# Ledger of designs, part 20: VH-VL binders against UPF0246 protein Cphy_1568

Target 1, 255 residues: UPF0246 protein Cphy_1568, of Lachnoclostridium phytofermentans (a9kqm9)
Amino acid sequence: MRIIISPAKKMVENIEALPVCGEPSFIDQTNQLLTYLKSLSYEEAKEIWNCNDQLATMNFERIASMNLKTKLTPAILSYQGIQYQYMAPEVLEKDQLEYIQEHLYILSGFYGILKPLDGVTAYRLEMQAKVNLSDKKDLYEFWGSLLYNKLREETDFILNLASKEYSKCIERYVTEDVRLVTCVFGERKGEKVIEKGTYAKMARGEMVRYMAEHKISTMSEVKKFDRLDFSYDENLSNETKLVFLKGESNVRDRK
Key: E = the ipSAE of ESMFold2; O = the ipSAE of OpenDDE; V2 = 0.75 times the mean of E and O plus 0.25 times the DockQ between their complexes.

## First folded at step 10 (VH-VL; framework fv_tixagevimab)

Design e3 (from c1 with light chain S53Y; at its last look DockQ between E and O 0.02; V2 from the best seeds 0.00; counts 0 for: pae O 8.0 > 2, placed apart)
Fold by ESMFold2, look of step 10:
Structure e3 (fold): chain C 255 residues (1-255), chain A 119 residues (1-119), chain B 109 residues (1-109)
Amino acid sequence: as target 1 above (255 residues)
Amino acid sequence: QMQLVQSGPEVKKPGTSVKVSCKASGFTFTRSAVQWVRQARGQRLEWIGWIIVGSGKTNYAQKFQERVTITRDMSTSTAYMELSSLRSEDTAVYYCAADLEYSTSFDYWGQGTMVTVSS
Amino acid sequence: EIVLTQSPGTLSLSPGERATLSCRASQSVSDYYLAWYQQKPGQAPRLLIYYAYDRATGIPDRFSGSGSGTDFTLTISRLEPEDFAVYYCQQYGSRPPYTFGQGTKVEIK
């Protein structure tokens, strides 16, 4: 089984907390993207980043001096935000760290796909960015089937804990020989399930932690997830979608 | 320990200028942005402008553009905000805040500098 | 300029209660550019939430942000005595100036 998660926009550099234990699988593609980004004017880069002038100026300066081989941080420690706070990778025990290194992949617009201990430098490039490189109109076309093919070499079962922006780069290419199962974390609102962004990110991080603590490898074990007041709902779930409902604020018919 | 320490309170007469300092310690100043914000008694926070420390590039709110200058000294890890042609309505607490690592979230705030403009 | 309107102006609650604070923008703001701050008398603002959802370092998990577009919410799931303060939302989108809401005062009932 392999687990996919989203990156985060905020990144830090922390060289001493855990070792860097690998190079990103698609570093050559990352070099192509870096060359492309360096070729942009400030105005072009700001449009690609879809951001304010403060961010655009800071990232334009970062790209100018970027070196993909120095001052590297393990990917799992570099990404910050609520999902990574609930995963809490810095306090994983040795066997839990071994579990995530074997099973977890982080998706990235810049690096494509990352193992947790791959060495990265801080960057900004969201998967939805409208790049125009090698006759490709966006990053989904640029990456093509490369990321899925990497996963397919290792597993026939992918657990999807990524946002749609990122999981699309895998979902588009899924073949009949690979099962992709998406976890949905939501609240019942009338007759449908509403996924609140904050709680979904918290639950995705907590699920990774839960799986590492219990060394989970099967769907039946995933269904036992009960953190953050979520519980599995069999009636809303199927063979490709596992729905977890939050008890608080849950609206169901009374009896 | 990461912190921003601002210069002490100022009492100024109308028509003069004030220069407030903001010294950074415990983080890489050259990779930060510093914003300046003020708050008059009982009023909301008001953004003045920012500086990208590495390049020295600035951006000011239009309200202040003709009167404010934001600078930095990288050798002392200090940002400065100078406001000229002071008026009584410029009486406020002036804050600096730092944004690290391209997040546009300002995690670190100075303690504030009271500037009083009275004759 | 994007105007942020917070409601309610004052929220009188007891410790242990849930607080829900609203921030409405005059035009759409990306989640990416919305922050929440806490300010106590005589102190600088303290960042609570950035990118609409993400907790700043050291902020306890009873604080959460939600919303998108023009409608954003800060929730404090269970008020503690230290949470009685004024709360501001801020937008820092592509168009200057960066603006703050007028604040919501959370006070002990």
Scores: ipSAE 0.255, ipTM 0.711, lowest interface PAE 5.5, mean pLDDT 87
Fold by OpenDDE, look of step 10:
Parts: sequence; C-alpha cells; structure tokens
Structure e3 (fold): chain C 255 residues (1-255), chain A 119 residues (1-119), chain B 109 residues (1-109)
Amino acid sequence: as target 1 above (255 residues)
Amino acid sequence: QMQLVQSGPEVKKPGTSVKVSCKASGFTFTRSAVQWVRQARGQRLEWIGWIIVGSGKTNYAQKFQERVTITRDMSTSTAYMELSSLRSEDTAVYYCAADLEYSTSFDYWGQGTMVTVSS
Amino acid sequence: EIVLTQSPGTLSLSPGERATLSCRASQSVSDYYLAWYQQKPGQAPRLLIYYAYDRATGIPDRFSGSGSGTDFTLTISRLEPEDFAVYYCQQYGSRPPYTFGQGTKVEIK
C-alpha cells in the first residue's frame, strides 16, 4: 500500500530537525523546471506563482539562487499547513517515521513525488500552475504518467488522501491492475456529502498519523478511523471511495 | 456565486465592429483564462480565441486572426471580444467561458450575446 | 490544428436506454485534455466532463467519460428526459486552437 497526500503552499527551511534520507525520484525533471523558472521574467514568474509583489519579488530572488542539492529539509517537515499540523511529523516516533517513509508519498508540482524524508528546498509552484515547458502547456502534461508509474512500481493499492488538484495526476493513469481508493471527509447534507476544505485537510493529516500509529496495512483498518468526530459510512462508500462523515458516530454501524 | 455576465444584444452593419463584454464575479478573475466561442443558428460551436487574464496573452483561431481582439480589464474583472469588418456570416451568439486557475476546464459560461449583422 | 469528429450525428433513443457518443481526434490528444459539453436549445453549453473522465460539479453519475489518444467516449448509462440535447467535445490537450467537434444530437425516439 502507498498513501498519497498533497503538499502545502507554505514551506520552511529546517535542516537540523531530522536528517535527509534520500533524493527526490525525479530530480532531473525538477532541475528542468528550475531551469525554466530561472528563464522567466518577473512578470511571467509572478503569474505562475499567483502572489503579491512582495512575495513575487522574494520568490524571484530565491529562484535565481536556488540550488537543489544544498540546505535541504526533509519534505515532511518543510510543508506547513493544517494537514501537516495534524499529522504532526515532528513528534512521530521512530517506528512511525519508518512507516510513513515506507508508505507515504507527497505529490508536488515542483518535485513530482516525494518521500517524507527526501531533501527539498522551499519553492512555490502549484500543480495547476500554467507553464510552457518542452511543448507542454502545464505541469499535468509535464509530469504525465511518471508519478503514477513510480507508484505502480511499488504497489497495486493506492490510498488517496490528496486533493483533486494533485490526485488527478495519478487518477487519470490508473490501470486495471491497481486499486485506487479515495478517502472523502465531509458532512452529510441531505443526500449529498459536503467536503469542507479545512476539515478535510485536518482529517487527511490525522488519517496519516492514525495509520502510522497503528501501522495500518488493510482497508478494513482504515475504515476504523474515528478521529475528529469522523466515522466511516458504508452506504456512501464503494470499492473506490471511502466516505467518512463528521458528527455521525454510531456504535452500531462500526461493528 | 461564480458567474459570467455578458453584454446585451448587438445589431451592426457590415464593415463595422462589435465589442462584447464578459464580466466575471465570484472567483479570482486574475487566475483565470477566458475563451470566446460563437454559434450561428443551428450550427456547431466555433472557437474564436482565448486570453490568459494574468498575462494578457492571447491566441486566436486562424479564421479570426486579422479581425478579432480579445482583451481584459483586471480592475473590473471584465473580458472583451472585439470583432471588426463584420460580415453577415458573423451573425451568431457569442459566448465567453472561463477556467479557474488555468485548469482549462471552462466550467463557467456566460449567457451569450446575440450579434446580428445586417445591411 | 486538431480536428474532432463526433459520431453519430444523431442518436435517437428512449428514456432509460444507454447512450454512447464518440469523439475522434485527428491527432492524439495529450494527457486526456478533452471536455464534453451539453447544450440545450437557447442555452449556453454546460460542462459535463473534463480531462476526459472527470465529472464537473453537479453532474450526475450516469454521465461518464472514457478514452485516450484519439478515441474518446461519452456514455449516458440511462437516459433521463432532461438528457436529450446536443453534446460537443472539445480538445485542449495541445496548442490552440481549442477546437470543438461538430456535435451529436441525442433525440427522443
């Protein structure tokens, strides 16, 4: 089993907290992207980053001097956001870190796909960013099936905890021999499930932590997730989708 | 609510120009691309061109390359399509459509603007 | 430019039946950058499917997209009365122009 999650927009440098244990699998492609970014004008770069002038200026300067081999931070500690706060990688125990290192992948617009302890530098590049590189019109075209193929080499089962913007890089290439299961964290409103971004991010992070704490390896165990007032709903779920509903905890439905 | 609201119907003489507006609301206009599509009565959809709002970069179908200009005003979240040297064959409903965050999904469409070219 | 050819031109079916619409590209469309639209008389097109298989927001499960390369399919598993309309495919998997197919009319038998 492999687990995929989304990155965060905000990144920090923390080179001392945990050791870097590997290099991104597609570092060459990342270098290609870096070279491309370095070739852009300020206005072009700003458009890609979709940020204010101050942040654009800072990023522009950062890109100009960026080196993918120095001052690296473990990927899992570099991303900052709600999902990662609830995952709380900084307080994971050794065996839990080993678990996520083996099972967890972080999707990235810049790096493609990362293991938790891959060394990364801070960057700004969302998967949905529009880039013109190598006759590709965006990063979805740029990465193509590379990310999926990486996962396929390792597993026939992918648990998707990533947002749609990132998971689509995987979903579109799924073959019959691979089972992709997406977790949905939402609230019931009539016959619909509403997924609120904040709670979904919280739940995704907590799920990863839960899986690491219990060394989860089966779908049955994933279905037992019951943190943050979420509970599995069998009726709304199917072979490719696990639905967790907030505020509907029922002991009878959890046998 | 995310929506595109287009300007009203136009009646033009041959040889003149028409400028149709498309005002966006409910989403970040600067992070979108806007395409223009037209449809004559009982005919297929025809792609005219598009603009990347942030950069202002445009691309036009070859058929319209010399007659069409697509622009945007970020301050008013409005895209424009101007077609010059109008002909009777240009009589159609013109649509704007936007994709959010350059997804190229174009899931938001204007209501359409009828442009009639008659002598 | 990439030319999209839809077939059939007209599909006459009854409610409850399965509809299969084809969109063939003159060249390979990269990375599933194909969209399907529904258009009813007097209305703007409505996005059904993007990226060849993803359903747009609010689109019922009876609509599904499949295919790759040059051959794409829109399937309506069980036609509802409101599904009778014209359907267009559009490619955006390469450089502009983002061309449309000529459309398939799904009409009631």
Scores: ipSAE 0.015, ipTM 0.543, lowest interface PAE 8.0, mean pLDDT 91
ESMFold2 (binder alone), look of step 10: mean pLDDT 89; pTM 0.912

Design e4 (from c1 with heavy chain S32Y; at its last look DockQ between E and O 0.02; V2 from the best seeds 0.00; counts 0 for: pae O 8.7 > 2, unsure alone 70.9 < 75, placed apart)
Fold by ESMFold2, look of step 10:
Formats: structure tokens, C-alpha cells, sequence
Structure e4 (fold): chain C 255 residues (1-255), chain A 119 residues (1-119), chain B 109 residues (1-109)
């Protein structure tokens, strides 16, 4: 089993809590993207980042001085935000850290795919960015099947805890020999399941923590996830989708 | 640890200028923006402008464009906001805040500087 | 400029109760640019929430943010004595000026 999760937009540098243990698998592609970004005018870069002048100016200056070999932080500690706060990697025990290093991958528009303890530097590049590098029209084309092929070499079962923006870079290339199963965290609205972004991010982080604490390796164990008032719903689930509902626990409100 | 320390309170006469300092500690001073906001008694926070400390590039709210100058001194890790042609309605607490790279929020705030314009 | 309107103006509650604070923008704001702050008398504002829903460092999990577009909400699930303060939403969207709401005062009943 391998687990994929999304990155976060906010990144920090912190090398004191956990060691850097590895180099991003696709650092050569990251170097190509960095060279491309450094070649852009301010207005071109601002369009790619799709942001206001304050953010564009700050990131333009960041790119100009960026060095992929310095100020490295373990990826799992560098990303900040509610998903990573609920995962709480800094409080995982040694065996739990070993679990995530073996099973967990973080997707990234800039690095492609990262193991938790790979060394990274802070960047801004969302997977949906419309880069124009060679004959590639966006990052999905740029990465192609590289990320999926990396996972396929290691597993026949991928648990998807990433947002659609990021998981698309894997989903597009899934072959018949690999099972990709997406966890959905939401609320029932009539016959539909509605994902609330905040609760989904919390649940994805908490699921990683839950799996690391119990060293989960089977689908039946994943289905037992019951944190943050979520519970597995068999009727809404199928072979490729595990639905967890955040719901009321009393009978009166279910009618 | 990360902190911003502002200069002490000021009492000013109308028509004069005030210059408020904001010293950063524990920051890599080249990687963020310093934001300036103010708050008059009983009123909401009002954005004045920012400086990107690496380049020195600034942006000011239109309301303050003619009277404000935001600068920084890299050697002392200090940002400054100067407001000229003071008038009684400029009486407020003035805050600096840090806006870190890849963050669009004001993560760290100075303690505030009371500026009183009277007489 | 984007005007942020908070409601209610004042929220009188007891410790242990749930607080729900609303912020409405005059035009759509990406949740990427929406933040919430807490301010106590005589103190600087304190960042609670950024990106509409992400908690800032050191903020307890009783604080949560949600919403998108023009409607945003801050929820405090169980009020503690230290939570009685004024709360502001802020946008720093596509163009200046960056604006704050007028505040919601959460006070002891």
C-alpha cells in the first residue's frame, strides 16, 4: 500500500525536529522547472502564480535567489496548514515515522512526488499552473506518467488522500494492475455527499496519523477510521471509493 | 524567537511628521513584507501600506499616498513608517506586522505605537 | 475596494457556549486571501485563521474557519474565558487596499 496526499501552500524551514533523509526522486525535473521560472518576466510569473502583486513580487524575488541544495527541510515538516496540523508529524513515534516513510508520498507541482523525509526548499507552484516548457502546456503534461510509474514500481494499491487537483496527476495514468482507492470525507445532503474543504483536510491528515499509529496495511483496517466524528458508509462506497460521513449520532436527526 | 518591537508612543502637533520604527528579531529580514496598519479608538483596523524588505519595493493605500513613506534599514533589521502633515484624525495606534513568503496573512505583529496628534 | 461586513456586532455568551461569527464580502474573495484575527483591549491583533480555514501556529482547535466566495464563518466550539475579545476578518485579495471588517465583539453574558 502507498498513500498519496496533497502539499500545502505555506512552507517553513525546520531541520531541528527530524533529519533530512533523501533527495526528491525527480530533482532533475525540478531543476528544469526552476530554470524555466527564473527565465520569466514578472508579468509572466504573476500570471502563472495567479496572484496579487504583493505575492507575485515576493515569489519573483524568491525564485531569483532560490537554491535547491540549501535551506533544506524534511518535506513532511516543511508543509504547514490544517491537514499537516492534524497529521502532527512532529509527535509521531519512531515506528510511526518509519511507517510513513515507507508508505506515504506527498504530491507537489514543483517536486512531483516526495517521501516525507526528502529535503525540500520552499516554493510556489500549484499543480494547475499553466507552464509553457518545451511543448508542454501545463504541469499535468510536464509530469506525464512519471509520478504514477514511480508508485507502480512499489505497489499495486494506492490509497488516495489527495485533493482532486493533485490526485489527477496519478489518476490519469492508472493501469489495470494497480488499484487506486479514493477516500471521500463529507456530509450527506439528501442522496449526495458534500465535501466541506476544511473538514476534508482535517480528516485526510487525521487518517494518515491514524494509519501510522495502527500501522495499517489492509483496506478493512482503513474502513475502521472513526476520528473527527467520521464513520465509513458501506452503502455509498465501492471498490474505488471509500466514503466517510461526518454525521449526527442520534436516531432523531436521521429521519 | 520571532518578534517585532516598535518604538515608543509619540505626541505630535498638527502639521508635523512622525516616524515609527519596527525592529525584527529572529527573522531572515530579506524574505518577507512588513505591513503597516492603524487603529483609531473604537474603529476598525486600516491598512496603510507594505514594504518588501528584500527589494525595498513599497505599496501604499491611496488615502495615504501623498503623506506616507515606508522604508527599511537592512543593517539593523528595522522597518520605518513616516506620516507627514499630521492632523487630529491621524491619532491612532500604529502597528507593523510581518507577512512571510508564501503567506498572505499577517503572522506576527508589533506591540503597537500610540501616536497622538493634539493642539 | 472590497467591503467586509461582520455580524453580529456583539455576541453575548457564557463560557462553554459555541460562538458563530459571520463575515460577508461585497464581492467574491478567494479563500486564499481571507484571514481572521482576535484582538483584546490594549493588545495587538492575533492571527487565528488564514486561507479561510487553516489555523495559525499555536491556535487551539476550538477555532475553525469556513466559507468561500462572499460568505465566511469563524466558529469557536466551546468558549474559554480568554476568548472574550473582538474578532476581525480581513481580505487581501487581488488588489489593494487590504480591508478589515468592523469587528464582532464576543462578551461575557
Amino acid sequence: as target 1 above (255 residues)
Amino acid sequence: QMQLVQSGPEVKKPGTSVKVSCKASGFTFTRYAVQWVRQARGQRLEWIGWIIVGSGKTNYAQKFQERVTITRDMSTSTAYMELSSLRSEDTAVYYCAADLEYSTSFDYWGQGTMVTVSS
Amino acid sequence: EIVLTQSPGTLSLSPGERATLSCRASQSVSDYYLAWYQQKPGQAPRLLIYYASDRATGIPDRFSGSGSGTDFTLTISRLEPEDFAVYYCQQYGSRPPYTFGQGTKVEIK
Scores: ipSAE 0.335, ipTM 0.738, lowest interface PAE 4.6, mean pLDDT 87
Fold by OpenDDE, look of step 10:
Formats: sequence, structure tokens, C-alpha cells
Structure e4 (fold): chain C 255 residues (1-255), chain A 119 residues (1-119), chain B 109 residues (1-109)
Amino acid sequence: as target 1 above (255 residues)
Amino acid sequence: QMQLVQSGPEVKKPGTSVKVSCKASGFTFTRYAVQWVRQARGQRLEWIGWIIVGSGKTNYAQKFQERVTITRDMSTSTAYMELSSLRSEDTAVYYCAADLEYSTSFDYWGQGTMVTVSS
Amino acid sequence: EIVLTQSPGTLSLSPGERATLSCRASQSVSDYYLAWYQQKPGQAPRLLIYYASDRATGIPDRFSGSGSGTDFTLTISRLEPEDFAVYYCQQYGSRPPYTFGQGTKVEIK
């Protein structure tokens, strides 16, 4: 089993907290992207980053001097956001870190796909960013099936905890011999499930932590997730989708 | 509410130019690309060109390369399409459309601008 | 440029029937860059499907898109009276021009 999650927009440098244990699998493609970014004008880069002038200036300067081999931070500690706060990688125990190192992958617009302890530098590049590189229109075309193929080499079962913007890089290439299962964290509203971004991010992070704490390896075990007032709903779920509903604990007790 | 509002109908003589505006509201204009499409009466949609609002980068269909100019004013969140050397066959409804952050899904369309070229 | 050919030119059906519309590209197009639009008389086109198979906001479940490479399909599982219109496919390819198909008219039988 491999687990995929989304990155965060905000990144920090923390080169001392945990050791870097590997290099990104597609570092050559990342270098290609870096070279491309370095070739852009300020206005072009700003457009890609979709940020204000201050942040654009900072990023522009950063890109100009960026070196993918120095001052690296473990990927899992570099990303800052709600998902990662709830995952709380900085307080994971040794065996839990080993678990995520083996099972967890982080999707990235810049790096493609990362293991938790891959060394990364801070960057700004969302998967949906528009780039023109090597006759590719955007990063979805740029990465193509590379990211999926990396996962396919290792597993026939992918647990998707990533947002749609990132997971579609994988979903579109799934073959019959691979089972992709997406977790949905939402609230029941009539016959629909409403997924609120904040709670979904919280739940995704907590799920990763839960899986690491219990060394989860089966779908049955994933279905037992019950943190943050979420509970598995069998009726709304199927072979490719696990639905967890917030505030449905009473329903669970009736089973 | 996100919307595109185009300028009013135009009646032009052959050989003259027309400039149609497309004003965006309800969203951050700089994040979008705007395409221009026209449609003659009873005919298919015809792609004219597009502009990336942030950079101002444009691309035109070969048919219009010599006659069309697409621009944008970020301060007013307005895109423009100017077509010169007008001909009778340029008579059509002209549409602007915007995608969402370069998703190439043009969810938002203007109401259309009728341009009539007649002597 | 990539040429999109839609078929059939006209599809005459009754309410409740299934409609299948084809869009064929002259060369392979990434499914990320194939869209379907609906246009009614006197109105601007409306986005139905993007990324070949994703429904736009507010689009009913009876509309579905499928396909890859050079062959794409729009399916209306059960036609409603309001579904009778002209449908266009558009490709965004690797680079412009972002051409349209010639359209398929779905008319009431």
C-alpha cells in the first residue's frame, strides 16, 4: 500500500530537525523546471506563482539562487499547513517515521513525488500552475504518467488522501491492475456529502498519523478511523471511495 | 457573482476597425485567461485568439493574425478585441470567455456582441 | 492545427432517449484539454464538461463525458426537453489554436 497526500503552499527550512534520507525520484525533471523558472521574467514568474509583488520578489530572488543539492529539509517537515499540523510529523516516533517513509508519498508540482524524508528546498509552484516547457502546456502534461508509474512500481494499492488538484495526476493513469481508493471527509447534507476544505485537511493529516500509529496495512483497518468526530459510512462508500462523515457517531453506535 | 459583460452592438463599414470590450467582475482578473470566439449566424463557433491576463501574452488563429489585436487593462479588469480591415464576412456575434486560473475550462462567457459589417 | 470532427451533424431524438455525441480529433489530445459546450439559440455557449469527463458546476448527472486520445464522447443518458440544443467540443491541445468542432445539433424527433 502507498498513501498519497498533497503538499502545502507554505514551506520552511529546517535542516537540523531530522536528517535527509534520500533524493527526490525525479530530481532531473525538477532541475528542468528550475532551469525553466530561472529563464522567466519577473512578470512571467509572478503569473505562475499567482502571488503579490512582495512574495513574487522574494520568490524571484530565491529561484535565482536556488540549489537543489544544498540546505535541504526533509519534505515532511518542510510543508506547513493544517494537514501537516494534524499529522504532526515532528513528534512521530521512530517506528512511525519508518512507516510513513515506507508508505507515504507527497505529490508536488515542483518535485513530482516525494518521500517524507527526501531533501527539498523551499519553492512555490502549484500543480495547476501554467508552465510552457518542452512543448507541454502545463505541469499535468509535464509530469504525465511518471508519478503514477513510480507508485505502480511499488504497489497495486493506492490510498488517496490528496486533493483533486494533485490526485488527478495519478487518477487519470490508473490501470486495471491497481486499486485506487479515495478517502472523502465530509458532512451529511441530505443525500449529499459536503466536504469542507479545512476539516478535510485536518482529517487527511490525522488519518496519516492514525495509520502510522497503528501501522495500518489493510482497508478494513482504514475504515476504523474515528478521529475528529469522523466515522466510516458503508452505505456512501464503494470499492474506490471511503466516505467518512463528521458528527455521525450515533449512527456508528447503532451498528 | 462572477460575470463577463461585453460592450454593445456595433455597425461598421468595410475597411474600418471595431474594438469590443469585455469587463470582468466578481473575481481576480489577473488569474485568468480570456479567449475570444465569434459565431456567424447559423454557423459554428470560431476561435479567434486568447490572452493571458497576467502577462499580456497573446496567441491568434492564423486566419486573424494580421487583423486582430487582443489586449487587457488590469486596472479596469477589461479585455479587448480589436479587429481591423473589416469585411462583410466578419459579421458575427463575438464572445469573450474566461477560464479559472488557467484550467482551460471556460466557465464564464460574456453575453456576446453583435458586429455588423455592411456598406 | 488540430481539427475536431463531430458526429453526427444532427441527432433527432425524443425526450427520455439516450444521446451519444462523438468528437474526433485529427491528432491525439490530452484529456485534460477537451471540453464540451451546450448552446441554445440566442445564448452564449455553456460549459458542460471539462477535462474530458468532469462536469461543470450545476450540470446534471445525465451529462457525462468520456474518451481519450483522438476519440471523445458526450453522453446524455436521458434527454430532457431543455437538452435540445447544439453541442460543441473544444480542444486546448499543447498550443493554440484552441479549435472547436463543427457542432452536433440535438433536435426533437
Scores: ipSAE 0.014, ipTM 0.526, lowest interface PAE 8.7, mean pLDDT 90
ESMFold2 (binder alone), look of step 10: mean pLDDT 86; pTM 0.888

Design e5 (from c1 with heavy chain S55R; at its last look DockQ between E and O 0.69; V2 from the best seeds 0.00; counts 0 for: pae E 9.2 > 2)
Fold by ESMFold2, look of step 10:
Structure e5 (fold): chain C 255 residues (1-255), chain A 119 residues (1-119), chain B 109 residues (1-109)
Amino acid sequence: as target 1 above (255 residues)
Amino acid sequence: QMQLVQSGPEVKKPGTSVKVSCKASGFTFTRSAVQWVRQARGQRLEWIGWIIVGRGKTNYAQKFQERVTITRDMSTSTAYMELSSLRSEDTAVYYCAADLEYSTSFDYWGQGTMVTVSS
Amino acid sequence: EIVLTQSPGTLSLSPGERATLSCRASQSVSDYYLAWYQQKPGQAPRLLIYYASDRATGIPDRFSGSGSGTDFTLTISRLEPEDFAVYYCQQYGSRPPYTFGQGTKVEIK
């Protein structure tokens, strides 16, 4: 089994907690993207980063001096957002860290796909960025089937804990020989499940931690996830989608 | 340990200027932005401007554009904010705050510098 | 420029209670560029939340942010004694000036 998760926009350098153990699989493609970004005017780059002037200016300077081989941080420690806070990778025990290094992949617009202990430098490039490189109109076209093919060579079962923005780069290429199963974390509203972004990110991080703590390798074990007051709902689930709902106890506690 | 240490309190007469310093340590100053805000007693925080340390690029709130100059000295890891033509309404605590490469939120704050304009 | 209006002005609560603080923007805040700060008397502000919902380093998980567009919320799930302070929202959208709300004081009932 292999697990995919989203990155985060905020990245830090953390060289004191865990070692770097590897190079990103698609570092050559990353270097192509870096060369492309360096070729842009400030206004073109700001448009691609879709951010305020302060961030655009800082990232323009970062790109100018970026070195993909030095001052590297393990990917799992570099990303900071709320998903990673709930995963809490810096406090994983050694066997739990070995589990995620074997099973977990982080998707990235800049690096493509990362093992947790791959060495990365901080960047800003969201998967939905309109990168126009080598006749490709965006990053989804740039990466093509490369990311899926990497996973396909290692597993016939992918557990999707990534946001749609990122998982799209895998989902579009899935073939019959691989099961892709998406976890949905939400609340029931009428006949539909509403996925609230903050809770979904928390749950995705907590699911990774849960799986590492129990060394989970089967879908039946994944269905037993019950952290953050989520529980599996069989009626809303199917062969490709595992739905977890905030329990009625949380609703009752708020009444 | 990441720190911003500001210069001491100032008492100034109207019509003069003040220059507040903000010394950084514990992070890469050249790859940061330094922002200045002020807070008059009982009032909300008011953004003055920022400097992107590496290139020295500045941006000021329109209210301060004609009176403020934000600079830095990369050799001493120090940012400066100078406010001229002081008025009694400029009496406030002035803060510097630093932002690292990936966020515009104010991650690190100086202790504040009280500037009093009177007499 | 974007004006931020916080409510309530003062929130009187006891330790252990949930606090809910609102911040309304006069127009949509681009790309979730909304932060929350805590400030105690005589101290500099402390960053709690950035990008509307992401917790800053070292901030306990009882603090959470949510919202988008014009309406944002800071929630403190269980107030601790050290949480009684003034809280400010700040927008830092695509173009200056960056602006702050007027604050919500969370005080002991």
Scores: ipSAE 0.007, ipTM 0.589, lowest interface PAE 9.2, mean pLDDT 86
Fold by OpenDDE, look of step 10:
Structure e5 (fold): chain C 255 residues (1-255), chain A 119 residues (1-119), chain B 109 residues (1-109)
Amino acid sequence: as target 1 above (255 residues)
Amino acid sequence: QMQLVQSGPEVKKPGTSVKVSCKASGFTFTRSAVQWVRQARGQRLEWIGWIIVGRGKTNYAQKFQERVTITRDMSTSTAYMELSSLRSEDTAVYYCAADLEYSTSFDYWGQGTMVTVSS
Amino acid sequence: EIVLTQSPGTLSLSPGERATLSCRASQSVSDYYLAWYQQKPGQAPRLLIYYASDRATGIPDRFSGSGSGTDFTLTISRLEPEDFAVYYCQQYGSRPPYTFGQGTKVEIK
């Protein structure tokens, strides 16, 4: 089993907390992207980053001096956001860290796909970015099936905890020999399930932590997730989707 | 231990200038931006300006465009805000704040510097 | 410039209650560059939320940010005694100045 999650927009440099244990699988492609970004004018780069003038200016400077081989931070500690706060990788025990190192992958616009302890530098590049590199028009085309093939080489089961923007890089290439299961964390509203971004991010992080704590390896075990007032709903779920509903625990007890 | 330490309180006469310092420690100063904000007693936060440390590029609010200068010394990891032609209405607590890794999220704030302008 | 209007001006609540604070922008804020700060008397502001919905390091999960475009909300699910303070929003839109809202005071009822 492999687990995929989204990165965060904010990144920090922390070269001392945990050791870097590997290099990104597609560092050559990342270097290609970096070279491309370094060749852009300020206006071109700003358009790609789709950010304000301040952030564009700062990132333009960052890219100009970026070195992918120095001052590296473990990927899992570099990303800052709700999902990673709830995952709380900095307080994982040794065996839990080993679990995520084996099972967890982080999707990235810049690096493609990362293991938790891959060494990374801080960057800004969302998967949605419109990058005109070679004959490719965006990062989805740039990465193509490369990221999925990496996963396919290692597993026939992918647990998707990534946002749609990132999981799309995997979903579109799934073959019959691989089972992709997406977790949905939402609230019941009539006959619909509504996902709120904040709670979904919280739940995704917590799920990863839960899986690491219990060394989860089966779908049945994933279905037992019950943190943050979420509970598995059998009726709303199917072979490719696990639905967890917030605030439904009391409903279970009434059945 | 990331922190910003500002210089001490200032008492100035109208028409003079004040220069407040903000020393950074615990993070890479050259890879940050610093904004300056002030707050008069019982009033709202007021944005003054910012500087991209690595490039020294600045931008100021229109209100302060003619009177404020924000600088930085990378060798000492210190940012400065100088306000000239001081007026009584400039009496306020002045704060520096720094972002991390060019995120534009100003996570770290100085303790504030009280500047009093009086005759 | 982008003007941020916070509401209400004052919110009187009791510990344990839910607080909902609004920050409305005069125009759309790009890329959700909206931050929330907490300030207690005699102290510097403290970052709570950045990018509209991400919690700063060390911020309790009872704080949450939401919204997009022109309408943003800070929610405190269950007020603790230490949460009674003034809250400011700040925007980092397309260009400076990066203005603050006028603040919302959360006081004990």
Scores: ipSAE 0.275, ipTM 0.743, lowest interface PAE 2.1, mean pLDDT 92
ESMFold2 (binder alone), look of step 10: mean pLDDT 89; pTM 0.917

